# Designs tried in a protein design chat: VH-VL binders against Protein BCP1 (BCP1). Part 9

Target 1, 247 residues: Protein BCP1 (BCP1), of Saccharomyces cerevisiae (q06338)
Amino acid sequence: ENEEEQNGEEEIVNIDFDFFGGNPEVDFHALKNLLRQLFGPQESTRIQLSSLADLILGSPTTTIKTDGKESDPYCFLSFVDFKANHLSDYVKYLQKVDMRLSTFFKTMIDSGNKNCALVLSERLINMPPEVVPPLYKITLEDVATALGDDKHYDFYIIVTRKYEVNFDTDDDTDSGKRNKNKDERSKKRVKADEVDYFHEEDRFFEKYAKIHFESEAKKGVISSYMILDHEGLVKSIDELETEISTW

## First folded at step 16 (VH-VL)

Design q6 (from n4 with light chain N88K)
Fold by ESMFold2, last read:
Structure q6 (fold): chain C 247 residues (1-247), chain A 123 residues (1-123), chain B 108 residues (1-108)
Amino acid sequence: as target 1 above (247 residues)
Amino acid sequence: EVQLVQSGAEVKKPGSSVKVSCKASGGTFSNYAISWVRQAPGQGLEWMGVIIPIFGIANYAQKFQGRVTITADKSTSTAYMELSSLRSEDTAVYYCAREETKGYDSGSYMDVWGKGTTVTVSS
Amino acid sequence: SSELTQDPAVSVALGQTVRITCQGDSLRSYYATWYQQKPGQAPILVIYGENRRPSGIPDRFSGSSSGNTASLTITGAQAEDEADYYCKSRDSSGYHLVFGGGTKLTVL
């Protein structure tokens, strides 16, 4: 029943996170805060976060907590069924972003045998990426149970964010003094790594995405939108896991 | 940088079909969305449909449902629009255009247009 | 039928300001985008989003919206601005695109 692969088992010391399902009695407000972080200050004002948190709590969802089941999550992953929720405010948001999403959604609605999940995941800044492979594996098992007969979604809609590494914000504590040389030096950009990731898994999702497009940067933050098929999702997580094993 | 090159003019009889091509250069064709827009002589622009080449899926304006088929060939970076059961009212210039976005605040827009393909249907 | 309504024609004196309007219920939820077309040529994008210009479009072109109405404004109209102008947006379903009927701008 509880068979483990003892051959090749390596426990990562110094990782002590507890995995739970969504808890409607306690998780709502923490999920809203994680969603606000996921979408950033601009996009979060365009999304009805309370409604989306409710959808998450009614969907296959895994949370990670350190202070027991009744505490706030530090991380979550959810797969929200698209067809059941195609009239949701979150889908309306996605439709306004790009015609490719609208066309894809119309095709899913018209299909009798294809469906997709709206994927939502975020974690606090100090959560290590090592939690991501087990997070996905556990939650995909919950999806299989919810869909029955070890089924999975055909496609996955992922929204995430990236940042400009060389973005320069005006955060000057010495007001009133300007030096032309200082201003010119602050405009000098390092050409390497103009854009970087908040989520390491996104490097792999982008590699396998069927569709990937991005917003323009707003105060150094870029919204990133992806459509993956199931094979691409699984390969992304497997490659991340392999990369982690070399750390 | 991105260009859309369309096939040449066509003259067709009523009841036949026409297939117009739109070859893309530059960028990643599979990641595109390509719309087809027509314009009859002296008339306005009329959207016919859109394709997402990577999936081969299309969405059609209701007026053209059942008569239009939009396809793509990723190996040649070419989109196609086929209109069947042609009538004299289908005489028009047919354009392809790429749909693009810069996020929620921009919405979707047609940033690159082909030069158009004139299709003439004799009564 | 068109779900976006434009006046068929407007005129402006050289150097003056003109507004071209586009009305439709879907504009409460979706941006209008604006296209200029000269005789015998393909349309070109002049305004997208609320008020964004692609590269190469002069600063005299601007956009705005209020309620179910979007507007294209040309400040200091030039002879080369004489063209047909079309707005585009989503239909009531949100899945299809629609163009307005077009507005012929005459610069006098």
Scores: ipSAE 0.823, ipTM 0.916, lowest interface PAE 0.9, mean pLDDT 88
Fold by ESMFold2, fold request of step 21:
Structure q6 (fold): chain C 247 residues (1-247), chain A 123 residues (1-123), chain B 108 residues (1-108)
Amino acid sequence: as target 1 above (247 residues)
Amino acid sequence: EVQLVQSGAEVKKPGSSVKVSCKASGGTFSNYAISWVRQAPGQGLEWMGVIIPIFGIANYAQKFQGRVTITADKSTSTAYMELSSLRSEDTAVYYCAREETKGYDSGSYMDVWGKGTTVTVSS
Amino acid sequence: SSELTQDPAVSVALGQTVRITCQGDSLRSYYATWYQQKPGQAPILVIYGENRRPSGIPDRFSGSSSGNTASLTITGAQAEDEADYYCKSRDSSGYHLVFGGGTKLTVL
């Protein structure tokens, strides 16, 4: 492991990442903080983060830590079973967002042989996207064990965020609240409608998503909601891994 | 701009079925949710059900369960509503509408409506 | 199980303010959305979310909610506002949609 520290064939940066399962005794508060980051300041007030962190810790979950098993995770991925948790506060949040989600959930509830996972994943800014392919591969193995060998979920509900890039060339505010002048200028200016990703993997998830919709921007943050089937999820991760290998 | 174009008026006998179409133009039809809403003469709006075309899955109001079938054809960007065992009380204008969202604070809403299809059931 | 209740009719003098109400237990959990319908026409969306207007809807239309009641307010009512108004929301399960019975607005 130390002998391979200089070999960055799979990663650009020479660092040591340790992968662990979720630890209910240690990870609860760090997961809440990562969830707050994942959803952003507005959406995080709409989601009961404590109950969601508990669901994550009871689900197939992988964390990444750099300072041993008892330290805070810098990254996590979890697959939370929908049918077992369809009455959770998080599902109630999702039902309120969009009719496509509520209709899809109703179908899953009524199905005897189809199910989906609620996917939660976030990482600190200093975590490289190169961790994502092994993170998914390891966690999907845990899912297969939990469901039975060779089993997987039929669908995956991914909630993530993007940010809006604004080119306001007429913004003159240095100090104080000059909202009147700023609002008048922005109303008369055509702004560029550019959006960028916090999570590089989301570019691939969007490509293969069966359903994709977004919130309006709030303080530059856009919530993004996706439904993927299993083939789409796996292909997204495979394509990300291939792209990483060419970086 | 998204538009929903519905099929023409129908006159039907009691006991028969009717199938109304709703063709979408603009946007990505597979990514839609399409609701069906009816309105009998002098009456209010009544939700019948919704479909997600990419999955071909539908959810129906309890009142219509067993009589309504909502389907979609992705290749033609068209949703369909079929109502069977027609009665005179099924005489109504039938609308399709797209369900949309702008996130949690907007919830779900019907932003685009078809013009409606008049179905008359007479003895 | 829940339903949405609206007064069947309401009147307003031209230029005055009117409120159209919608009541139901599901409104504690789900937004009401509001639709205007004139005779022989499809409904159009006038208010969604808490208090949002689609493009093209005059700023005299606004929405509010408290407890199990949602309201559509028209300030400075115009003759062209004479129409039927429907609220819509989810039922208690969150999986079905329900409309209120509608309110006929008469501008005097």
Scores: ipSAE 0.834, ipTM 0.920, lowest interface PAE 0.9, mean pLDDT 88
Fold by ESMFold2, look of step 17:
Structure q6 (fold): chain C 247 residues (1-247), chain A 123 residues (1-123), chain B 108 residues (1-108)
Amino acid sequence: as target 1 above (247 residues)
Amino acid sequence: EVQLVQSGAEVKKPGSSVKVSCKASGGTFSNYAISWVRQAPGQGLEWMGVIIPIFGIANYAQKFQGRVTITADKSTSTAYMELSSLRSEDTAVYYCAREETKGYDSGSYMDVWGKGTTVTVSS
Amino acid sequence: SSELTQDPAVSVALGQTVRITCQGDSLRSYYATWYQQKPGQAPILVIYGENRRPSGIPDRFSGSSSGNTASLTITGAQAEDEADYYCKSRDSSGYHLVFGGGTKLTVL
């Protein structure tokens, strides 16, 4: 009884997580799937995911895997250099979204001494947020090595998603029929306080973001776009780590 | 409700400069993008440039590069456009407008406009 | 070219349908947005994205695009629709904005 439940939960809960670099020979397909999840069904059709996965695999990237280095990742974080990739499909996508992004990118291109990273991160639903602080710490160390001299990016462009709390609410209305008095389906109205996060770290990123804007909701999914400076990114991760310690 | 309130009409001599203000009310000014658009009498709309106030970063239409300066004061929620070396052809109504988005499917659009500031350049 | 080309004037009979066009190479990559301007007034947004209306814009206004051409359609034109209409988009670099020359709509 309890032993069977504990064995089942231990097998699910006690999955060992190991951190690896991106592996171009192994990770491509899994990264595409994680990117499809990150952007959702609408936005993923607007981005050449194969091209973006290749950029990720050529960038400082950390993956988390449960079945050794040759298995598919459950989670990744990558910092893709903007200036080196400013002509990429992904930058073209971002430029189309909003004038603030295109204006910011133009300034980075023209700058002699400032650069930004395009931040991409996603994890499967069973990955706990407790992995996020070490994930960022490890990957930022890899960035410092790649840039040399303990350098870091000046700014970070983060794209993520949020969801409407009441969208696709699963209640026990499996009757198959509705009131005959209703000719059309009623649409729920969503307020900002009825929106929640897929990524708990985004609560902290939003707190420190210099620029934050969102899409309208589509099928309960809201795309969220942020620009942070380095101090804001570090503070976000530090505060997340502190919050996690209270869980 | 976001509103953009612009400074009053100005009469200027050729060779001088003009600085038009655009004060935002409502929302978070730091998070805005503010464009400047002008319209000469009987003519069409002409984009001059945009600023992101939180960064103080501006981007200018090539026609105005070197003559226009767009700035922002976050503490007063006010954007400014200064046009130098004025000529009679700079006689126009100058608008500020907020750029906004609803995501990729919308792109960028100017959702809120100031009422305009008339600048007349004459000897 | 980053330029957007509009016919300078079009006319429509009251209650009829009119299509105002905007042409430019950048429209293959970027949406056109449409602004209505009446004499002595600031422009107002009437269409953004491909076919989205801001709150308060009547459903007789619609937008479409194909290739390098974007269109604003007014179905059942009313006297109050008499105005100048401007398309706006990005230039070829994607970093600057450009307006079309404007189309004066006369409702007969």
Scores: ipSAE 0.811, ipTM 0.913, lowest interface PAE 1.0, mean pLDDT 88

Design q6 (from n4 with light chain N88K)
Fold by ESMFold2, last read:
Structure q6 (fold): chain C 247 residues (1-247), chain A 123 residues (1-123), chain B 108 residues (1-108)
Amino acid sequence: as target 1 above (247 residues)
Amino acid sequence: EVQLVQSGAEVKKPGSSVKVSCKASGGTFSNYAISWVRQAPGQGLEWMGVIIPIFGIANYAQKFQGRVTITADKSTSTAYMELSSLRSEDTAVYYCAREETKGYDSGSYMDVWGKGTTVTVSS
Amino acid sequence: SSELTQDPAVSVALGQTVRITCQGDSLRSYYATWYQQKPGQAPILVIYGENRRPSGIPDRFSGSSSGNTASLTITGAQAEDEADYYCKSRDSSGYHLVFGGGTKLTVL
């Protein structure tokens, strides 16, 4: 940015991505596509994605773009107010998934002074996790402005996904690899029996989640649902940022 | 394996209260939702309410609103149901059950049940 | 008043097929789950998510739904299937649970 060495070090640390607010004139279609990816082919059919994209564009939202503010976002984060939108299709979807969600929502509806945000975030596979801490920090500032200085939501509902690890080489092992394949199969079998993350931040969200539950796997994809309080959300992002500093 | 162990039978007078316990073993109690369901002699099942122990929040069936209090103690992995102003028609077996899910296509279901606690309300 | 309606009793001859029904407007929006209860015992889950069977429930149990009606079908009924069967779903608000009145199945 200022010098070649400083620009090089800042370029290595700072990814060349531009952060923008949600743009209702531009972002609608791209947000629908990112939402379709976030929920996957099964769950996305259960949610009115156009309605949800509209909610996102009316909420504190940050997008990341590489080709200027009129281009399609490669990443977004949004905090959608629950109480203002408790009759939305998306809340109806969440209510049907599990009694913990429906009970939590009923309590928020009946509460005079507690509220939560519905958190939605997705990025294309080429977007590095290093964007996530600044993405949350910027968007939480927008939330504070929308709610009033220094205010934040009490709780956050996060929906994301995981995948089952599969290796084609384990199924295609020839006879000449049996001993190494036994060790590789043990390691691959551990990985193949393991569930891994699409979003590195989810490792930290799970650590601090008050409630975490998952769907069964469908074609190797597992939906993951979490409720965090504000302290847990902030700690998750701080720990992710610290972890990134060691990369 | 998750198990729910309930407190023993109770005999109560009309107008009093009863508090039934439900202790969970196995799994992560803080991540549960625990429903309470009662069954009067010769009658069907009746949902009373549910608690999410980590938050200590409960939702009650309208019929029991104002008479039932459902609580949880995370340190002992125990849920409680307290029913006040007892009447003879509150004589029933009281069950706790864990609510669970496998995602949207499964909805919520009660996969683990306690053995029940018999409460008898008689003058 | 009940939001889920079941016939109070149904009979089936040994080895025959029986259908137990559960009706309610909320079933257009929410799955029914089915529970079997034998005398003196706690209920057990036999069908969830419309037609899924938990581990240990025999293949002769299946579920279905159409409109405002959910059904539990036992194909090739056996003597040990004699029990009370309850459907459960959400109420009209979507935030509370409700059971049907129960159906006593008698295997003849």
Scores: ipSAE 0.828, ipTM 0.922, lowest interface PAE 0.9, mean pLDDT 88
Fold by OpenDDE, fold request of step 21:
Structure q6 (fold): chain C 247 residues (1-247), chain A 123 residues (1-123), chain B 108 residues (1-108)
Amino acid sequence: as target 1 above (247 residues)
Amino acid sequence: EVQLVQSGAEVKKPGSSVKVSCKASGGTFSNYAISWVRQAPGQGLEWMGVIIPIFGIANYAQKFQGRVTITADKSTSTAYMELSSLRSEDTAVYYCAREETKGYDSGSYMDVWGKGTTVTVSS
Amino acid sequence: SSELTQDPAVSVALGQTVRITCQGDSLRSYYATWYQQKPGQAPILVIYGENRRPSGIPDRFSGSSSGNTASLTITGAQAEDEADYYCKSRDSSGYHLVFGGGTKLTVL
């Protein structure tokens, strides 16, 4: 029995990543899918994703595509102006998440002296992190143009996700037998060492965040919320870029 | 274990000001939201305001706006509540509390409380 | 400002179940938190979120919500449960916190 070793020549598929501005006519559906990925199944039900997609596509947004301008994006980054959209469904959602965010928003509205961008970004799992520094740089340039006079936002609110390492997804089989032994499994705070990042950039964002808080883990996923100042954001991207250069 | 240690009892005259301190220990102060809550004798809890110490930004209940100032010193992990133009009705126990969250599903909750500071306003 | 209303006093027999209710429009949008306070003591968090208990809080304490109401239920009331109970939530704007008037629970 000649086991023909099918030397499956691993076809090296070269993929080119191109950067485009957000296109409401092309990107809407794919953007919603990425948003669903970003927030996950549970949080997605709490947010009007269509309205958020519209908001994003009406804001400085950069997308990354592989099959030309008319293709679906595999990545996006958006800076949504908070003050202009303070009544949006998304802001209301964020307000409900935590009193710190709510208080921050209130202060931003009342003082008028500082501005804040809501940062939304997501990419497919197979996207290389190398695209992230250029993505932020390009988008920040667009923001500067949009704000005029090379201005930037004072603060950035980043929503992202972390995951528990070695989380066995298998237990969610709905088997009906409510066996009563609700063992008070003290929701042990997932040790920091048992948590990892979906996105490498989040390590640096967290490092420079002025405020950082996390949700409890749900199905192995942790929601992470950060407020950065502009300096912190820039440093985060610079350090990420430096790290990438060492790979 | 996170603890909030408040300053001692105060006796003040009407028209004066009182400043109560709340020092956090056993944790990081930088990511906290600290609320101030008071309770007059025999009365309920009344929220006064909240501060995010890292930014030094505070939001106040409408009732106390203009009369209360909440501040924080990050270097000492201490929040302050100053109430001016004191009246007899301001006689109360004043609490600081940490506002925390575990995400959207938990909402915000005060999980750690100071022991309270008694402020007596008397002529 | 969104107000939260509570019954000022309720009583329960030892070992029986009591429900303390908080009512307010903001409860349609925001979770209620519940605090227990005994005389001369600071309040203690007993319920948060939909039905979450902090560590150290007995399982006889539970929370529920419906419409513009939130409820704290004590199933099998103990003598030590005699206290004042306060609900807390955000106001309608979401920027401020508001407490209910409190409910004095007497265990008979």
Scores: ipSAE 0.886, ipTM 0.946, lowest interface PAE 0.6, mean pLDDT 92
Fold by ESMFold2, fold request of step 21:
Structure q6 (fold): chain C 247 residues (1-247), chain A 123 residues (1-123), chain B 108 residues (1-108)
Amino acid sequence: as target 1 above (247 residues)
Amino acid sequence: EVQLVQSGAEVKKPGSSVKVSCKASGGTFSNYAISWVRQAPGQGLEWMGVIIPIFGIANYAQKFQGRVTITADKSTSTAYMELSSLRSEDTAVYYCAREETKGYDSGSYMDVWGKGTTVTVSS
Amino acid sequence: SSELTQDPAVSVALGQTVRITCQGDSLRSYYATWYQQKPGQAPILVIYGENRRPSGIPDRFSGSSSGNTASLTITGAQAEDEADYYCKSRDSSGYHLVFGGGTKLTVL
């Protein structure tokens, strides 16, 4: 559905994105690599990525590929059932991060009528955000089928990442030759670290999140954790789609 | 700068209940987790439970299950801890504290504490 | 509590190094955090995430862990370090918190 133009002189290259379900016979290693990218080099060491990839392949999952169904995915989205997997390595990871997550999980475990999904999504940097609205819509249909009769999860746990961007002041207020080292240090101390998004959809998820917190930066990567209810998830995707139409 | 301001000292009779307040300022209260911790005279700290105000969801220490109720009022940025069926052993200072994180490698920690509310249970 | 065990008291000479320990099976899986409390005051956080110091805590405070034991170390102890010190972690379920019994540090 989305076209991506590659570097070429006057050539126009149209790339068609094909949507597939998860393929346990094909996708395992590519999913592990995408998960390693999603969590970053530090956090990925805290998670058994093989186990998580297996959970994803057993869950409602959509992949996007450009070279047919036997090729590696460039993008995925998965909704992993929390209650069925509350003893998994990934839930143990989340439980240790923050009391809000562990308290929320305890409530879900004790509940007879509420459940949440663990949301995993990542894409290669060349994948445009325009794929995200159809990706969510297709995968949510698969969730409804898996849960039965138009059902959906009550809540969604989203883990994603941001990055630090350092700005340098280009207007130097040099006080003189002899104080150049002092001025350089002062310039660097005024420099502010800024944070930017890898995933454009996260701007909208944050707007509607009931809970949002972040890790400290590690080698410029910040982990971001969110809890959304279903209404918030749907509104986020609808607003992203509207924003995209203005690009 | 986040601050937690607690209600004043209480004197209570055995068998009654007490409700201690903890008002937050300087941040987004709905995004918090607030724990309650007590300390009897000459004793150590005891965790009583935690609330996530946006959901109104609480989790209680086993020792206090059935006697403690932790609630929050988002409109006033205030958490409450109510302890019922008071005994002389419930004489203590009651603290609220905000739970926070910097990610997996930090785990959760109590970064901001109220000054405490003294509850005295005597006949 | 039986979940986290601390010695009730330790002492250190001014300027010397002291280690306060906290033991419990849950420390194999969960970080300990450390709180300082002076008489009549609320606790304050001094160590989290095993060995991280919040802003304003002197660099003479450090943490470590091995097996089921976490330690708070104060190097070059000062008079103002005299206080009660509590470790905190998760219980065996991972859903509840527990404090150690506290250690009274006396700086001689």
Scores: ipSAE 0.846, ipTM 0.928, lowest interface PAE 0.8, mean pLDDT 88

Design q6 (from n4 with light chain N88K)
Fold by OpenDDE, fold request of step 21:
Structure q6 (fold): chain C 247 residues (1-247), chain A 123 residues (1-123), chain B 108 residues (1-108)
Amino acid sequence: as target 1 above (247 residues)
Amino acid sequence: EVQLVQSGAEVKKPGSSVKVSCKASGGTFSNYAISWVRQAPGQGLEWMGVIIPIFGIANYAQKFQGRVTITADKSTSTAYMELSSLRSEDTAVYYCAREETKGYDSGSYMDVWGKGTTVTVSS
Amino acid sequence: SSELTQDPAVSVALGQTVRITCQGDSLRSYYATWYQQKPGQAPILVIYGENRRPSGIPDRFSGSSSGNTASLTITGAQAEDEADYYCKSRDSSGYHLVFGGGTKLTVL
């Protein structure tokens, strides 16, 4: 709820979050903006975001909007089929970010029995985490429908970000020694207590991840990649939902 | 510090198989990618394959496809490379190495190597 | 399979600069990694990514790339730098690794 002062009277404005399927005609531009946020300024330059947006909008995708179906989404979740899109620019990018991912992909290609979804999700910072469990549940249902026979993916590749706590405070104090210690800082394993999550759900994803990859911190941001099995994903969402209920 | 300790030298007959082990210490084995690289006498380095131990999944160089099997035991933090149908040309030092990537800008790199295992194939 | 090619041998005078080059189509898409190997020893990582040095590698080692080539440069070669140098990268598919043929560096 927001209070807007119109003509001297305080009006309370209630904002509702509505869930919609991805709309290629409406959501494309906003989706690209959210993707820029997801990957950040550096990684975004390494990905063809337009192609990725098209890929997302051609896949099972749920969006959250606040001003009707024709408005820009504030959140999205998409499950992109890896095998169907293994030649995509996005997959090529992921191959480059980690050898383990690349190896995993190769195995998926060679295996006829296992399937993997590329999971992309982002939301505006002011979106409440309460929307996340319903978002995943709805989208997973759509995936099951798309795959047929209530099937699900075996594995999920989740791309997300973490941030270094107090990163900005360190820049203000030692203006002079920035150059020499940058190389040493890149080598220092960021202590777990010095890193936090942009999104609360990532705590649970990490807990159940089979593999968790982290990049080096760049400008206080760490790229995080996770491989989850289906059980792990479901448990993550369930635990998140439970946690939210305690708030 | 992460270390890779390999099994000892092997002498094999043509047509037999050899299994070399690589035990990791000083880190989380399950999160690693382990590559196998061989080097024949006086020759260059040759990549054979890579494994992700947590999944037990391996990818192989085309040259060795069907003849090499790379496995891992998470409980013992040990990777294995088995090469079958040995030939004299398979005489080489075999290395295991940790393959790392720290993002797009780092590329893939082998930062920790075993000391190598000499495999001699002779009649 | 994408092949990486290197000159089999190069020489450099003590204190001088030498460049070892690796060539291959995959280098247009993937970074090269460089390894130093001395006789009877395992390879040692010397350069990775875009001119990144592991801890313990002297600053006289540097990496560069251009087009379908990658280069290792030793500025001010030392006697201890005499070794074989190998480049490594992904193949064209991105799923496999490939080594160059290696370059024997002699320090004169």
Scores: ipSAE 0.857, ipTM 0.934, lowest interface PAE 0.6, mean pLDDT 91

